# Designs tried in a protein design chat: VHH binders against Programmed cell death protein 10 homolog (ccm-3). Part 11

Target 1, 215 residues: Programmed cell death protein 10 homolog (ccm-3), of Caenorhabditis elegans (q17958)
Amino acid sequence: MNEEGGYLGAMTYQCLYSPVMEKIKQQHRDDPRASLALNKLHTALTTCEQASPSFLYDFTKVLLDDSELSVNLQESYLRMHDTSPTNDLIVSGYEQNADYKELTKRAIELRRVLSRVPEEMSDRHAFLETIKLIASSIKKLLEAINAVYRIVPLTAQPAVEKRKREFVHYSKRFSNTLKTYFKDQNANQVSVSANQLVFQTTMIVRTINEKLRRG

## First folded at step 20 (VHH)

Design v4 (from u6 with T58Q)
Fold by OpenDDE, last read:
Structure v4 (fold): chain B 215 residues (1-215), chain A 125 residues (1-125)
Amino acid sequence: as target 1 above (215 residues)
Amino acid sequence: EVQLVESGGGLVQPGGSLRLSCAASGFTFDSYAMAWYRQAPGKGRELVAGIDTGGRTQYADSVKGRFTISRDNAKNTLYLQMNSLRPEDTAVYYCAAYGSEIDLYFEYLESPDYWGQGTLVTVSS
C-alpha cells in the first residue's frame, strides 16, 4: 500500500460510500427492506475495511479501472468532502460540551472549505479568497484543539498534543504547497496536501474519541 | 539594506483617531504582503491587520470597523488608520512584510520576512 492508500484509504468509507448510503436511505425512506439492506451493506463494508485496511480504496480503484473510467481521485475525494456525512467529526458522548462542540464545528468547516479547492484553483482571485478562508478555518480549529487539550483527561493530553503537532505540520505543508502552486501550477500536489490535511483533521477527532472512550 | 520605519504613534484620548505610517525601503514593496502587529504590555504580539499585494485585507476581530489598513505602492508606504481608539489599543505597533501572500494568510504559522522597530500608541484619558 502506497502513501495515498493510507490517508485516502482511511477516508474512503466516510468520503465515498457513506454519502451514497445516505442518499439511498433517503430515496428509499419508506421501504423497510431497503433499510435492512443498507444495514447489511454497512456491516459488510466496515467488516472488510477492518479486516483489510484500505480495502475499500483498493476496491474502488479496481472498479474504476475495470469500468475504464479515468478519475482524479485526489480531486474527487476533495469534492466529496463537501457533502460527506460529518458523524465522524463528532466527539461521541460529549455533544453538549461547548469545547467539543466547537471542535466538531471547526473540523466540519475546515473539511467543507477544503472541498472548494478543486473548483477554485483555476481562478487566482477566487482561489486566494478560498485560501484565506482555509487559513482562517485552520486557525480556528487550532484554537479549538487547544481548548479541548485543557479539558481532556491528563492521560489523553499527550495524544492530543501529538495530533496537534501533526496537524500543524500538514498545515505548513499545505501552505508551502500553495506557494509552489502559484509558481508551477501543479494542481495534484495541492489536492494531495489538502486531502492530507482533511485526514489529519479526522485523526484529531478520532484520537479524542478513542481516549475518552478508554478513560 | 531592508528597512521598515514606523511613525505616527503617540498619546491620544479614548475615542480619538491616529494614523500610523510605515516607510519601506531596500526591497520591492509592491511584491510583498504587509501587516500591522501590536504588542501590549504583558501580552504577546498579535496581528492587527494585513493587506496582500492585491489589496485584500484582513483584520483582528477586536479592530474590525475601527481600523483600516492601506498601502501606497508608489510611496512604498503602509498605513493604519485607527479610529474610535480604546485604552486596550495601547501597544507598540509594528510593521511587517511577507514575501508571499500565503504567508500572510497563514501568519499564525509563519514569520514575517521583515519587521519594523515599532511605534508606541498610548490611549489614555
Scores: ipSAE 0.891, ipTM 0.942, lowest interface PAE 0.4, mean pLDDT 95
Fold by OpenDDE, fold request of step 21:
Structure v4 (fold): chain B 215 residues (1-215), chain A 125 residues (1-125)
Amino acid sequence: as target 1 above (215 residues)
Amino acid sequence: EVQLVESGGGLVQPGGSLRLSCAASGFTFDSYAMAWYRQAPGKGRELVAGIDTGGRTQYADSVKGRFTISRDNAKNTLYLQMNSLRPEDTAVYYCAAYGSEIDLYFEYLESPDYWGQGTLVTVSS
């Protein structure tokens, strides 16, 4: 779970590929052929990822290496979280429910504010302000998770609780990493911890969707 | 020895005002983030307000706009100005210190380094 290929791999399509597909869709909005091509590509990419976990992540790394592009993937993923589509954070079929809607809202907000970490990290004052916002966002998401816990089917509660515990664990890890950063200035660890937190956020919604579909 | 000593508590009527003080000693006050907590009868302890070393503040929603946290580093003193007091504000109020602003921001996951003994605030007609 702490392996980069794991949590980044799981987010690769949504974080890197989905935004590009949306961009192309907009650029070619008047071309039906482009729409068809995008649908085919979507199916192909998702099929590959399902067949081989972290396939897109590995493919991306090789592509960058062969292109002789040196990219900080941790920071890149964080930045991309700011504008990435948020359909993966929706509780499908329950969009009108206030508690599920709140969960989606808070999940989106947390992912968005975490995306500011790379931009603000070099300025202590600005970074502290951002950290306050992140802390507030995490708290609000926890509250939303608790609300959802009370309304999900009883059979789903253990899974939601487990995801909550993991989210809390990585939230604590994130806060500790921040404290350490102000001492050792290791920006990479902050990015890692932030992305792990984003991943845990996604896993909460994913788990809920899975349980509700099975119920 | 580290000490946080609260004062200023007492009985006040609804709509009234009260100012709490917390005198700190035994540690470098200006390097700590500070906070006020309260515990009402039969309820858990909750954050009321926090102030970091840079003067950035945070408040519970229930007190926002009514309470103001401030600090005087020269006097090693933390303050809580409480206006428009309500019966539901009745509680023992505690002063707390955090060695890191980060811990204050994440106070719902962390614990203060130091606690005061508390001062009772009673809001009643």
Scores: ipSAE 0.887, ipTM 0.940, lowest interface PAE 0.4, mean pLDDT 95
Fold by ESMFold2, last read:
Structure v4 (fold): chain B 215 residues (1-215), chain A 125 residues (1-125)
Amino acid sequence: as target 1 above (215 residues)
Amino acid sequence: EVQLVESGGGLVQPGGSLRLSCAASGFTFDSYAMAWYRQAPGKGRELVAGIDTGGRTQYADSVKGRFTISRDNAKNTLYLQMNSLRPEDTAVYYCAAYGSEIDLYFEYLESPDYWGQGTLVTVSS
């Protein structure tokens, strides 16, 4: 059950809390007491994110559940990826390298095309066009991963291969979920599978960053 | 019994044209997405062109602007018009069918439900 808190939890600070904190900071920029309190809150939120990846997700879910505000979290998280920051998809220290730059570009493109799924599912023609774009984007990302595999240190190659295999596995799950959707119209499973792909895309870049830091 | 039978292959000079046909039987043709693949000696099969049930097409970059995929649902026949042929187009060309358009879009991860036996196209002076 808490599998949702795993992949959605990993996105919660970036997609929800970071943008809200910036908006509130701007609204209170002329109030020194509020500004100081908001900086403390920002520090607490980032500390929670580092210490427990699911905490902000759990907090948000309890808040929404207790408020009886009916929100489709899977669809909401997908939509937020269209405008959320993408700095988590940058390979730090290698922004000028053509292969890592291409990886970042293709990861951002996939995240953005997946974000369109909730608004397009009910229109079969539009959805099929978007699915073609998703399939093309996944192919291009796989090519970028293969290119990066060739240039990472040999010690990093097993980890990159493992992430590629997981990404392929979830891409196949996504395609199968789409086939089932056209039979049973279960929109929720499409959104779940799309969010899982977004998570797997993020994990590829995160793993590369971790391996490159080790030297 | 499902059959996909390709025809129209042969020897042609560079710059020439060929039209491949694939006669389909044993399934509801207009419910299937269709594709042409090719396999050059020593290489894997690659998608050349695909066409879904709604007529949406896709092409490999290497053939865009030169090849045209089409289907005639009344005749249960898939076509590939190949113009401006080059020596690197030399391959065995295969007709393929997908029961789901999704599998065509994800062709690099999925296999077709049915394959033809292939027809040889040789582009040589």
Scores: ipSAE 0.738, ipTM 0.875, lowest interface PAE 0.7, mean pLDDT 90
Fold by ESMFold2, look of step 20:
Structure v4 (fold): chain B 215 residues (1-215), chain A 125 residues (1-125)
Amino acid sequence: as target 1 above (215 residues)
Amino acid sequence: EVQLVESGGGLVQPGGSLRLSCAASGFTFDSYAMAWYRQAPGKGRELVAGIDTGGRTQYADSVKGRFTISRDNAKNTLYLQMNSLRPEDTAVYYCAAYGSEIDLYFEYLESPDYWGQGTLVTVSS
């Protein structure tokens, strides 16, 4: 399977399909037949995403490729995170717990600062300032993950630790990609590694939600 | 051979001031991001302050507003002005160099390329 479909696929519904569905529902709000059909479509899309996380991404990729549209998907997905819903970063049922609330806050902040990368890469000074913010945001998220590790059920701790290690690995890859970018100006690889970090951030919260539903 | 030589450490009373210097040689100083680290007894080394090649600074929360990092590229020297010193500032202070300013920003994931031997700062009375 295409690795791009793994990390971009995981965010395709939330970044691309969900906003479009809301716009169409609003346009047809006073038509009961359209509302019923749109509800069926919504259910089908979410079912596809649950059954195969890369399906909507694959479908979108084929659609764009066959249409001959020149769309930079990596940059587009990053830009979309600035305004995309963040309900996937909430620890359900624990919204008032200080440690889980902090985790959600730091995850949202990292996602948003990473969304600035595409428009700032060509301005070296602005980009360096944003990189400092990204590095600070990653550090704060790691601290929030450590705090949550101490309060999750003991049976969940190995999974949280594994997700932390993956997040650290991809943070290191992002740092290395930035160093390479200042030598070779390969903007696409920066966007790729940033999207991979967004995916890893999402997986931390998703894993915690799954473990808490069973504990 | 690369050398980072710290000086200016010593004993000082709480509330006092001290200025550390780090003389650098054996590499192109103005191409390196520079940092001060400290290690208190029984603790790991921690970043105190950093300054990149463009003059952008960063500070640990515990020292922000009290310490000032600066560099003199003509003298290949890094400085740390420490004001309003507290007993918890007692540590061995190390000069460090990063070949990439990106690595300084990600210091919690990266190690410096070069370390000094350290200078002891004791805040007591």
Scores: ipSAE 0.727, ipTM 0.870, lowest interface PAE 0.7, mean pLDDT 90
Fold by OpenDDE, fold request of step 21:
Structure v4 (fold): chain B 215 residues (1-215), chain A 125 residues (1-125)
Amino acid sequence: as target 1 above (215 residues)
Amino acid sequence: EVQLVESGGGLVQPGGSLRLSCAASGFTFDSYAMAWYRQAPGKGRELVAGIDTGGRTQYADSVKGRFTISRDNAKNTLYLQMNSLRPEDTAVYYCAAYGSEIDLYFEYLESPDYWGQGTLVTVSS
């Protein structure tokens, strides 16, 4: 899961394409033809990604390269997490349940606060404040996960537990990366670790949705 | 030898106040983030308050507005001012030291580098 094409690939549609889709939707809100086109594009993109995991990630990289645009993808993804749609963090069909709602809330909060990392890293004081918020957000998400664990079907509990363990693992990795950053100032590693944490957050909700759907 | 020695615990009535102190020695105090923990009978140890090397503080929700953590680097001493004490505040209070602020922020995933022996606080009428 440390492969960039893996965790970034898994987030590519939601992080990069979904925001664009929403913007175009708003720009063409009075055009039924545009609405239809967006639906077709959505289906096509989703189909491609399902047929070939990380296809959109690869496509994006080629697009950027061919356009002679040099971008730090890790940092860019983090920044985009601030405004990306959050429908992927909803437990579908259970939006009114307090525990699932809390899970969604905390997942969104964590993704949003992590998006601040690139902007805050250069200011030690500001960054430490942000790190405190991130730490708090992670803790609250863990609490939400624990609550959900208690209410999901028994058959889903092992999967939720696994996701929690992985989330904890990458949270620890993130904290360690931060400690290292203050020593070596390697910003890229912080971005990597942050994105991995975002990915784990998404996987929690995905897993829950999958298990609830199957149940 | 590293030592964290808590003091100031005792019996106090509900609504009362108490000030705990933690005297640190054997390490560079001003380079460590510090924290207070407490453990009530039959319960797990929980963070009460933390203070990093820059003076940034964090509190458990249950003590916000009532407790204040502070430090005197010149005296190598950590303090916990406890006001409006409640029976549920009864616990052994421990001083802890973190070599990194990050570890303090992520204290729920990390362990302190050093622990004190604790001081008993009993809130009872």
Scores: ipSAE 0.889, ipTM 0.940, lowest interface PAE 0.4, mean pLDDT 95

Design v4 (from u6 with T58Q)
Fold by ESMFold2, last read:
Structure v4 (fold): chain B 215 residues (1-215), chain A 125 residues (1-125)
Amino acid sequence: as target 1 above (215 residues)
Amino acid sequence: EVQLVESGGGLVQPGGSLRLSCAASGFTFDSYAMAWYRQAPGKGRELVAGIDTGGRTQYADSVKGRFTISRDNAKNTLYLQMNSLRPEDTAVYYCAAYGSEIDLYFEYLESPDYWGQGTLVTVSS
C-alpha cells in the first residue's frame, strides 16, 4: 500500500464502514434474517481488515474512482472521527487504572478536536481557536504518555518512547503545516497532516495494548 | 535590530505585587504573539503566560489567578501584573516573541523567535 493507504487504511473500518453497519443493523433490528446477514457481513469486513490492513481502503478507493463521486477522503476521514467508535483507544484490562484511563481520555479528545479541522479552516478566527484547543490537547496527551511510560513494564518502555517520538515529530509537522496554510491556503495538506497525527495517536494506544498482552 | 527590554523587577515581600513591562522594537509588535517566561535558580526556563495577536491568553497553572498578561499595541509594550507573590516566584523573568501565534500555542515544542535579557524578581522577607 502507498503511504496514504497506510495511515488511512488503519482507520477505514472505524471511520467509513462501522458507522454505516451500525445504522443498517438498527434499521433492520426487527428482521432476524437481515440481522444474521449483517452479522456475517460484519465478520467478513473485520476479517478482511485483519488479514490485509489496506484492503478496505483500496476497495473504497476503487469504488469511489469507478463511481466518479469525487470525494475528498482526507477531509471525510477527519469528519468521521466524531462518530467513530472509541474502543481502539482503550487500554484493555486496565480501564480503571488512573494513568491508562487518562491516556484514553486525552487520545479521544485529540481525535475529536482534530475532526473539526475541515469544517473550520475557512473561518480564520474559528480556526485559530480550534488550533489552540488542538495544541492544548496534544500537550495533555504528551503528559499522559509520560505518566504511562513510568508504569509500563520495563520491556515495553523502548516501544512507548519510540511512539512518543513519532507523535512529537508529527505534532511538529502539523504545526508547520498550519503556518504554511496561512500563507498558501493548501487545505489538503492540513487534512493530511491531521490524519497522520490521528494515526500516530492510535498507534500509541495500540502499541501499549500489544506490549501489555505480551508482557 | 530586534530588542525586547524588560523592566519592573526588584525585591518584594511575600504577598506583594509587581508589574513587569517589556518594551519591544525592531519588529511589527501587533503581528507577534508575546509571552513571559521565567527561570528560577538551578531550573530551566518555563512559560508563565502568553498572549496572541487577537488577545487570547494562556497561563501556567502555578500562576493562574495571580498573574495577568496584557499588551498595549499602541505603545509596543507587553505587561505582566504579578499579585500575591510567593517565594517560589523568585526568578529571572524574560519577555519572548513569536512571529507566529501557532508557535505560541505549541510552545512546548517550539522556541520563541526573540528573547529579552531578563529582569530579576526576588520574593523574600
Scores: ipSAE 0.732, ipTM 0.872, lowest interface PAE 0.7, mean pLDDT 90
Fold by OpenDDE, fold request of step 21:
Structure v4 (fold): chain B 215 residues (1-215), chain A 125 residues (1-125)
Amino acid sequence: as target 1 above (215 residues)
Amino acid sequence: EVQLVESGGGLVQPGGSLRLSCAASGFTFDSYAMAWYRQAPGKGRELVAGIDTGGRTQYADSVKGRFTISRDNAKNTLYLQMNSLRPEDTAVYYCAAYGSEIDLYFEYLESPDYWGQGTLVTVSS
C-alpha cells in the first residue's frame, strides 16, 4: 500500500486521535461524564472509520486545510509514533506468552526508533546512529516474527509469512531510500518509507490477532 | 583489482586469543564499511562484527565482550581481536566490504560488495 491515504489513513486513529483521547481522559480523570463522552466519541470515530476507510484521515486533512495550517503529514505522523499508545501492538489474550510479548516489545521499539528519523535527518552522524538502531530493531523484530511463526496455529502460518515478507520488502525499501537520501537529501521520501514500515509493523500484529481470534 | 586478504587464523585452545587481519587493496578503503563474517562447518555465514567509516561498531550477540573489530585506514587493514575463544567460534572467518554504511547496518538484508577468501580459526583442546 503506497498511497498516503492508505497507510497513513490506517494509522490515523492510533497515531493522531488515540493520543488525544488519552490526554483528554487524563485531564478529566475525575469526571465520569467526560469518561462517558470519550467512550461515545471513540465508538463514533471507530464506526465512521469502519463505514468509510480513511475517514479520519480525510477529516483531519479538511480540518487542517480549513484552519489554514500547513503541516507535513508524513513527518507529523512519524513524530507522533513516539508517544502514541501501543495497545494496537499487543497480541490480545496472549500478553503473557514470551514470544508474543517479545513481538510486542520489538514492534514498539521499532515504531519508537523510527519516530526519531525526522529529528535526526539533519545531522548525518546522528542520523547514521539512529539508522543503525533502526536496522537492529528491524532485525530483532524479524526474529520475533519467526518465533511467533513457529507457535501460531498452522492455519495462521501463511498469513504470518506473508506479513513477514512484506515487512522485509519495506525494510529493504527503507534501506534503499536511506541510501538515496544521502545523495539527494529528499527527506520526505524517508518519512514516507518510515511510515510505511511502521504500517507494516502494525499489520503484523493485526494479522496475528485476527488469525488467533479465528482459531 | 580488489583484494581482501585475511590472515591470523590458526589453532588455539579454548580461552585463548587470536588477532585476525584483513589487508585491503584495489579500492578506497576508508570509504567503505567493513565487517567480519564467519562460517562454521555445516552452517551458514553469519556476521561477527562490523565497523563503519566513522568507527561505529556492531557485534553479534555471541561475540559481544570477547571480540573487538578495528580498522587502520592508513594501512588499509581491518582487524578482529578475538579473546576468550570457544569451540563454537571455530569457523572460517571472512573479511567483507560495504560501499555504504547503510548496507552494513542492514547486512542481514544486503550483501557485501567485496569478500575475502577467508582464514580458518579452530578452537580445540
Scores: ipSAE 0.892, ipTM 0.943, lowest interface PAE 0.4, mean pLDDT 95

